# VHH binders against Phenylalanine--tRNA ligase, chloroplastic/mitochondrial: the designs that were tried, part 22

Target 1, 376 residues: Phenylalanine--tRNA ligase, chloroplastic/mitochondrial, of Arabidopsis thaliana (Mouse-ear cress) (q94k73)
Amino acid sequence: AVDIGGVAIARNDVVREDDPTNNVPDSIFSKLGMQLHRRDKHPIGILKNAIYDYFDSNYSNKFEKFEDLSPIVTTKQNFDDVLVPADHVSRSLNDTYYVDSQTVLRCHTSAHQAELLRKGHSRFLVTGDVYRRDSIDSTHYPVFHQMEGFCVFSPEDWNGSGKDSTLYAAEDLKKCLEGLARHLFGSVEMRWVDTYFPFTNPSFELEIYFKEDWLEVLGCGVTEQVILKQSGLENNVAWAFGLGLERLAMVLFDIPDIRFFWSSDERFTSQFGKGELGVKFKPYSKYPPCYKDISFWISDLFTENNFCEVVRGIAGDLVEEVKLIDQFTNKKKGLTSHCYRIVFRSMERSLTDEEVNDLQSKVRDEVQKKLNVELR
Key: E = the ipSAE of ESMFold2; O = the ipSAE of OpenDDE; V2 = 0.75 times the mean of E and O plus 0.25 times the DockQ between their complexes.

## First folded at step 6 (VHH)

Design h04 (from g33 with E102Y; framework vhh_3k1k_2; at its last look DockQ between E and O 0.57; V2 from the best seeds 0.55)
Fold by OpenDDE, look of step 6:
Structure h04 (fold): chain B 376 residues (1-376), chain A 120 residues (1-120)
Amino acid sequence: as target 1 above (376 residues)
Amino acid sequence: QVQLVESGGALVQPGGSLRLSCAASGFTFSDYAMRWYRQAPGKEREWVAGISGSGGRTSYEDSVKGRFTISRDDARNTVYLQMNSLKPEDTAVYYCAARYSYGWETYDYWGQGTQVTVSS
């Protein structure tokens, strides 16, 4: 059992083998309760604390902080309350971890917006681990961390400003986030890009020029009025933002692989200290990779995410990357073949050929069993 | 399978007009914001215009404001880019994109593009 926010969560509460909707593997369950964002000496915690400092200093501690909310949420919280369309791909079993048909592991911290608003919170930061079924590479991990910011305004706030409520909120938002970017990255060139989110209008992305490239830092926008109305705030306006902590941390700390965040290796963990934002990671060893290819005719059960789940389930963090390297369709047979390269590389040790061969063999067996593909 | 197919690209003279179309299939078109991008030779792909899923909001790159108009027909699963007063610098491959998000992260489905050449 893991303890989150004072609530004990047992394995059987999350991994339900008797529920056909459940798709949470043990590997994901094992990540629950780790709460890297609450570790002061961890890069994610260091970054979180730095962001807290910005808000405390610039907004007189007006923002409430929530960092221990349960990642188990309802589909209503995760999707409906943030206006995700009913048929959106993110609702699929391919993309989201379902505990049951009505309960999921949160895929974004936005899952908590509506509840907090209904409870009467008007300014808050939500930080926590989020879960997504995803590809395998240096920047994608099924568990990562997000921070959500939310700020509600009342008519008395923008009255007399000469601005409408939306413009008022948008300008405040941009000012806030530009300040945050400078706080984290220093004096950097910034630009705003228009985008679209279902729960904000207008919507923006903030980009910074860093290391000779533009980096997306976060998404944000003025909250859709219907969300506020549903929370009894129909006369109010609000802004919200969301950022990925790993993405920013990789840049700030020069961490080359997202798997490092989950390492217990002292060579990694000892490099960071409380409040030490911007310390650069020093590589200690780079062990050789082992490449294995696997080819198969795809089936109706096949998706890349499903395949990655199979690989990850067998090899865990010993897999660095899974990449499609070849694809062809036999029109006569009506079948499509995929060839994937699996890169085995440990961050902690050299892998033996025997070990890699064994893992590959297991992947070959499991992919046929679970996804009904035909190996070539 | 998601598919975006651009059409309407052509060779036109400076000052001319062109209308691009993008036909979408394989997803609920009305739920997605649609965007046009362009990529000139030797340059990075750049955003040109966008329209929200509801059609209530449009946006444009500064260089095309007043000349280009983005619109959509949800009944036909099609997004359009009306390009007026074309300039040589508008020469590029134009791409249609359907934007979707997972929380605060955005992603795009892409078409294969259509060539627009503005030359005297």
Scores: ipSAE 0.616, ipTM 0.899, lowest interface PAE 0.6, mean pLDDT 94
Fold by ESMFold2, look of step 6:
Structure h04 (fold): chain B 376 residues (1-376), chain A 120 residues (1-120)
Amino acid sequence: as target 1 above (376 residues)
Amino acid sequence: QVQLVESGGALVQPGGSLRLSCAASGFTFSDYAMRWYRQAPGKEREWVAGISGSGGRTSYEDSVKGRFTISRDDARNTVYLQMNSLKPEDTAVYYCAARYSYGWETYDYWGQGTQVTVSS
């Protein structure tokens, strides 16, 4: 059991193998409560604290900080309250970890907006672990950390400014976030890109030119008025932003593989003992990979995400990449074959051939059993 | 299955006009922002124009503003790029994209592109 926000969470609250709508495996449950963002000597925690410092310095400590909210939320919180369309891909069991038909592991920190607004909060930051079913490679992991900010304005804030409320909020947002980007990255070239989010209008992305490439730092926008109206704030306007901490930390600290964030190896963790930005991760070894291919005729139950969940469940962080390398369709039989290459590589040691063969054997057995595929 | 199919690319003289089309299927078209990008030989792909799903709000890269117009026809599931006063620098493969979000992360579905060539 883990304790998040003063609530004990047992395995059976999250992993329910007897429920056909539950798709949360033990490998995901094991990440609950680790809360990397709450570790002051960890790159994720260091980045969170640096962002907090910016808001403390520039907003007179008026932004309330929430970093211990439960990741177990309702589908209403995660989707409906933030205007996600009913046919949106994120609502599928293929993309989202469902505890039951109305309960998920949050896919984004915006799942808490309505709750916090209802409780009377008007300026806040939410930081936490978020969960998405995903592929396996050096930049994709099914658990990562977001920070979201929200700021409500009253008519007194924009009265006399000569601006309508939406323009006022958008200008305040851009000023705030340009300052944040300078705080984190220094003097960098920035550009605003118009975009679309269901829960904001207008919507923007902030990009910076950093390390010879354009980097998406965050998404943001002026909160849709229907969201505010639903929270009793019809006479207000607000802005919101969200960012992924791992993506930014990988750039800021020169961390080459997202799996490192989850390492307890002293050769990784000791490098961040000062608790400050400016540290560049120094790799201590690059261990040899072992490549194993698996081919099978796919079934109606097969998806790449389902396959990656099987691989993660068996190999954990010993798998670096799962890549589709070949497809073949037998139209006469109505069958499609996929061939995947699995890259096994530890971040901490060399793997033996025997270890890798054992992992691959377990993957072959479990895929056939769980996904009803026919091995080739 | 999402599909985006561009058409209308051609060879045109400087100062000429061209209309690109992108036919979309496999999603609720009116709910998605649509965008045009272009990629000249040896250069990275760059954003050209965008149009939102709600209310048809448009935006343009500075060098095409006033010359290019993006529009959409939701009944035909089609986005257009009207290109006027074409210049040799507009020569590129033009790509249609449909933008979706998963939380604060954005993703694009891409078409295969259509070639526009403006002779000097």
Scores: ipSAE 0.521, ipTM 0.798, lowest interface PAE 1.0, mean pLDDT 90
ESMFold2 (binder alone), look of step 6: mean pLDDT 85; pTM 0.865
ESMFold2, look of step 7: ipSAE 0.479; ipTM 0.774
ESMFold2 (binder alone), look of step 7: mean pLDDT 86; pTM 0.866
OpenDDE, look of step 7: ipSAE 0.614; ipTM 0.903

Design h05 (from g11 with S100Q; framework vhh_lunsekimig_d3; at its last look DockQ between E and O 0.35; V2 from the best seeds 0.48)
Fold by ESMFold2, look of step 6:
Structure h05 (fold): chain B 376 residues (1-376), chain A 119 residues (1-119)
Amino acid sequence: as target 1 above (376 residues)
Amino acid sequence: EVQLVESGGGVVQPGGSLRLSCAASGFTFSSYALYWYRQAAGIERELIASISSGGNTNYVDSVKGRFTISRDNSENTMYLQMNSLRAEDTGLYYCAARYQEGWETYDYWGQGTLVTVSS
């Protein structure tokens, strides 16, 4: 059981073996309540606090902060309230952790927008863990942390400005976020990139030139009017932004693998004891990898995400990467074979051949059992 | 490495047909929305057709009824069937793939394949 937002959440609230629409494994349930963003001496928490400092200093502490909302939300909250298209891949069991047919682990913090607007909040930041079924490599993890900001304007805010409401909101947004980027990264070259999100129009991404490369910092835009109308705010305009904390923290702290954020090793955690930006992580060792290949004829149950979930369930953070290295289709029989390379590497120690062979053997057994593939 | 490679461009007479292909690698093809853009000389690139991960298609008015976008997830390939070609269809045709969930987006672009409609 874990406690989030004053609510106790038991394993059986989330992991339900008897529900055919439940796909939440114990490995994911174990992450609920860890809330790395609430740890002041952790890179994720340090970054969150630095962003809070910016908003406190530049907006007179007017942005309300929500960092302890439950990650268990309805499909309406996670998808419909934020205009996710009906055919979007995230609605599938393949891409999203479903508790049941109408309840998911949130895929983004935007799942709380309608809830907070309905409660009368108009300027707020939401920070929290988000969940997505995903592949395995040094930058992908099925649990990560987002921060989202939302700001509502009333007609009196833009009246007399000479601007329509959308232009007013977009200009305010860009000024706000350029300031945030300078706060986090210093004096850097910036560029705005037009993009698409279902819940904003216009939509933008902010990129900065940092460490000799262009880095995506955040997505943002002017909130779609239908979202505001659904909350009784039809005469208002709003902007929103969102960012992934791990991506930024990896750059700011020189953290080379997303798995480090989940480490309890004192060689990692002790480096952030000052609780401030500016620390550069110093790896204590890069341990040797072990590569193991697995080939099989795929089944109707097979997806790469299903395969990665099997690997993750057995090897946890001992797996660094799962990569498709070859595929072959027998067109006459309609059969497709995949070959995956699994890179086993601990962040904390060297693995023995015996340990790796045991993990690989369990993967071979479990993938046949759960995914009905035929090993080659 | 993510890669999108267009092929099938060439020279055709007005009223003719071409089929463009876009072969993809290095990402989970079935989870991406796919797009064809075209760029005529001296003009900015314009979106002409799209197909969602679920197979829903959209077209700009100038190509509706003449062009058909499709995808084959088993071959990681998108197609553009172009019929009743006109001189105004001349240009460089790019494929693109877009993944978006929440505030995260990834855009990938091909190198383009040239289509020339003349005689």
Scores: ipSAE 0.580, ipTM 0.858, lowest interface PAE 0.8, mean pLDDT 91
Fold by OpenDDE, look of step 6:
Structure h05 (fold): chain B 376 residues (1-376), chain A 119 residues (1-119)
Amino acid sequence: as target 1 above (376 residues)
Amino acid sequence: EVQLVESGGGVVQPGGSLRLSCAASGFTFSSYALYWYRQAAGIERELIASISSGGNTNYVDSVKGRFTISRDNSENTMYLQMNSLRAEDTGLYYCAARYQEGWETYDYWGQGTLVTVSS
C-alpha cells in the first residue's frame, strides 16, 4: 500500500486483474507514491521549488499549491472536463492506464482543474506524477511529472484596463510565464508560438533559445469559457499553463536520460541539493550497451505501445531504447513484419551477455503470449 | 507509416481561388486535430488554420473570411479553400496532424505545396 495525500492505496485498488479494462502493470503501480516532485534534493523537486519561489515572490503567495492530489482520477476529470473529444485516441487503452472503465491514472495535471474550480479555488498550481503508455527512449518514460497553473480573473480586474477579458488574461499569462522562464533559465531569448489546445483559446507555446536550439518550455492559453461556465464562473476569464518537469530538468541539470530521475544510485542522487537549480549532472561511468533484434509478424493486438509495455515489464529500466528498424508487408499473406532493435543498457552496472540473453528470451516468449505475434 | 500529402498548389492571380488538399494515411485520421501552416520566403512558418477532431475551426486574422478549413474523415482528407487570394498569401503550405495530450503535442508534417499569387 502507498499513501498519497493521506489516503492509503492498495495494490488491488489499482491493479485489478479481474477487470478486463484494467491495464496497469505492477511496474507502474510501484511508481505510485514515489512523489519525486516533493523531494527537495531531487532535480524534479528542486525545479518545482524554484517555480514555487517565483510565484510566491511575484504574486504574494496568492497561488495555492497542490502537490499531493491522488493520481487516480475519473475519465470525466481526465478527458471530458478538459474537452477531449470522445473519439480521441488518448482515451484508448493503448495510450492511457485504466484502473477500470471509469477511472484512470491521470495523464496530465489538467485533470484537476475543473474540480478545484468547483471547490472555489481561483489561483493554483498543481504538481504531480502523470502516467502515459509510451515508447522507450531517453526522453520517454511512462511516469513523469507535470505542473499546472491556473488563474481566474473577475470583471473588476480587467474593467478600466481598456482591454477585453481575453486580451487581459492573455497578456497577464505571457508576462507571468516570461518571468518564470527568466527565473529558471536566466536571460534567454524567447518566442511565442500559436498553437491549439482543446481547453484553451487562444493557445500558445513558449520557446526559449537555449544551447543553440529552440526549446519548448510549456503550453498555455486562455481557458475556454465553457469550462468556466461549467464551474459557475461564466462571468470570469482565466488562463492556464502546463509544463513537463522532466523535460525542463533534463536541460537545466544536463541529465541525458530520463531513467536517471528514478535512480537510487548515490552517484546520481548525491549530486543534487536543496535549492541548487544551477547544478549540472556529472556523468559517471557509461556502461556498454547490448543490442538485440526481434522480428515478428504483427497481429491485431500489436501496437508499439503494447510492445513497449511487454519489454518494460520484463526488463524494466535496463532497456534504454526500443526502435523500429525494419518493416515490410507480404502482400500475398496480407501480413506485415516489424523488426525492432532493443538496446539494453544499465545506468548502474554492466550487463552480462547471459543476463541480456535471458531478458531477450523472455521478451520473445512474452510478446507471443500477450500480443499473439509470430516470431520470425 | 504516417503520411500526409498536400496537393492543389499552383500559380494564381490576385483575387483568384485555390483549393488545397491533404491526404492522410497511416493513422486514425478522425482522432487528430489538423492544421494548415504556411511559410513565406524569409519568414518563419505560421499557423493559419486549424480544425479539431470534433470539427471546430480556427483561423488567424489574416485569412479570416477568405479561407475555409474542412475535413472529410471518410476520405482521410483535409481541405483548405482559399478565396480572394493576395500576394502576401504566397508561400509553401504545409499540412499537419497533431496528436495532443494535455499540454503536449506531436506533429506529423507533409512536404508542402507551393502557392504563388502573382499578376
Scores: ipSAE 0.478, ipTM 0.810, lowest interface PAE 0.8, mean pLDDT 94
ESMFold2 (binder alone), look of step 6: mean pLDDT 84; pTM 0.827

Design h06 (from g11 with T105I; framework vhh_lunsekimig_d3; at its last look DockQ between E and O 0.70; V2 from the best seeds 0.54)
Fold by OpenDDE, look of step 6:
Structure h06 (fold): chain B 376 residues (1-376), chain A 119 residues (1-119)
Amino acid sequence: as target 1 above (376 residues)
Amino acid sequence: EVQLVESGGGVVQPGGSLRLSCAASGFTFSSYALYWYRQAAGIERELIASISSGGNTNYVDSVKGRFTISRDNSENTMYLQMNSLRAEDTGLYYCAARYSEGWEIYDYWGQGTLVTVSS
């Protein structure tokens, strides 16, 4: 059992073997409750605290902070309340971890917006671990951390400004986030890019020029009015933003692989301290990779995410990357073949050939069993 | 399965016109913002036109007044009417449907259709 926000969560509450909708593996359950964002000496915690400092200093502690909300949420919270279409790909079992047909592990912190609004919160930051079924590479992990910001305005706020409510909110948003970017990265060139989110209009991304490249920092926008109406705030306007903490932390701390965030190796953890934003990670060892290829005829159960789940289930954090390297279709047979390269590399030790061969063998067996593919 | 299939590309003389189509399937077409991109040889892919789910359009300066983006939700098809074509308009044209997961942006992409403007 894990404790989150004073609530005990048992394995059987999350991993439900008797529910056909449930797709939460033990490896994911084991990540619940780790609360990296609440660790002051962890890069994610350090970054979170830095962001808190910005808001506390510039907004006189007006933003409430929520960092221990349960990651188990309803599909309504996770999708409907943020205006995700009913047929959206994110709703699929391929993309989202389902506890049951009505309950998921949150895939974004925006899952908490509507509830907090209905409870009467008007300015808040939500930080927490989020969960997505995803590919395997140096920048993708099924568990990562996000921060959500939300600010509600009343007519009294923009009345007399000469601006309509949307423009007022948008300008305040941009000012706030430009300040945040400078707080984190220093004096950097910034640009705004128009984009689309289902729950904001207009929508923007903030990019900064950092290390000779443009880096996307966050998404944001003026909240759709229908969301406010549903929360009893029909006369109000609001802005919201969301950012990925790992993405920013990798850049700020020069962490080359997202797997490091979950390392308990003292060589990693000892490099960071409370309030030490911007300390650069020093590599201590780079162990040799081992490459293994696997080819198979794909099945109706096959997706890349399903395959990655199989690989991750077997090899855990010993897998650095899974990459499609070849594909062809036999038109006569009506079958498509995929060849994947699995890169085995530990961050902590050298892997033996025997160990890697054993893992590969298990992957070969499990992929046939779980996905009904035919090995070539 | 989500599919975007571009068509209408070909060879045209300067000053000529082409109409590109993007046929979409596998998702709720009407709910998505749509985009046309193009990529010339040796140049990075560039956004040239967009149309929101609500029908709002936007163009880059280089195609303003010459290109028109439109959508037919009943047919799940997006169009790009290209008039007064120039040599610099040559490239592979891509259709994209944008979606988000939370605050992250993703695109469904077509395979592209080649437009060649030459005398």
Scores: ipSAE 0.554, ipTM 0.864, lowest interface PAE 0.7, mean pLDDT 94
Fold by ESMFold2, look of step 6:
Structure h06 (fold): chain B 376 residues (1-376), chain A 119 residues (1-119)
Amino acid sequence: as target 1 above (376 residues)
Amino acid sequence: EVQLVESGGGVVQPGGSLRLSCAASGFTFSSYALYWYRQAAGIERELIASISSGGNTNYVDSVKGRFTISRDNSENTMYLQMNSLRAEDTGLYYCAARYSEGWEIYDYWGQGTLVTVSS
């Protein structure tokens, strides 16, 4: 059981073996209480606090902060309230952790926009863990952290400006976020890229020139009026932005693998004791990898995400990467074969050949049982 | 299933024209930004044109004034009108659609249509 926002969440609230829609494993449930963003001496928490400092100093503490909202949300909150199309791939059991047919682990912090607007909040930041079924490599993990900002304007705000409401919000947004990027990254070249999000129009991405390449910092835009109307704010305009904390923290702290964020190893955690930006992670050892291949004829139950969930369930953070390296279709028999390379590497020690062989053996057994594949 | 299918490629002489089409299915076409990329042999794909859901277009310098991107939301089809073709325009032309999950953006790709500009 864990407490989030003053609410106790038990295992059976999330892992429901008796519901065929439930696809949340215990390994994911175990992450709900960790809340890395709430740890002041952790890179994720340090980054969150640095962003809070920007908003506090530049907006006179007017942005309310929500960092302890429950990640258990309805499909309406996670999808419909933010205008995700009915046919969007994220609605599938393959991409999203479902508690039941109407309840998910949030895929993004935007799941709370309508909730907070209905409660009367108009300027806020939401930070939290988000959950997506995903591939395995050094930059992908099924649990990561987002921060989102939202700002509502009333007619009084723009009527004296000489601008229409959308232009007013877009210009305020860009000024705010350029300042944020400067706060985090210093003096850098910036560019705005027109883009699309279902819940904003116009929509933008902010990119900065950093470390000799253009880095995507955040997405943002002027909130779709339908969203405001649904929350009783039809006479208002708003902007929103969102960013992934791990991606930015990996760049800011020189952290090379997303698994490090989940490490309890003192050789990692002790490096961030000042609780502020400016620390560059210093690797203490690079342990050798072991590569193992697995090949099988796939089934109707097979997806790469299902396979990665099997691998993660067995190897946890001992798996660094799962990569499709070969694919073959026998059209006469209607069979497709996949070959995956699994990279086993601990962040904390060398793995023995016996350990890796045992993990691989368990993966081979479990993928046959759970995914009904035929090993080659 | 999201599907993008390019067509209209072929062989043309320098100075000629081609019109590429990208037929889309499996998503709400009008909601997405759409893109044309090209890939010459041995080179990475490069973005050459984009069109937002609202119809705003952008081009790289090498094609400005020669290529025109457009979309027909009623037919779920994007187009690239290519005029004044040069040998350097030879390559595979891919269409792409960009979708989002929350604030993250993901791309779908077509399989490409070959354009060859030669005498």
Scores: ipSAE 0.426, ipTM 0.755, lowest interface PAE 1.4, mean pLDDT 89
ESMFold2 (binder alone), look of step 6: mean pLDDT 85; pTM 0.838

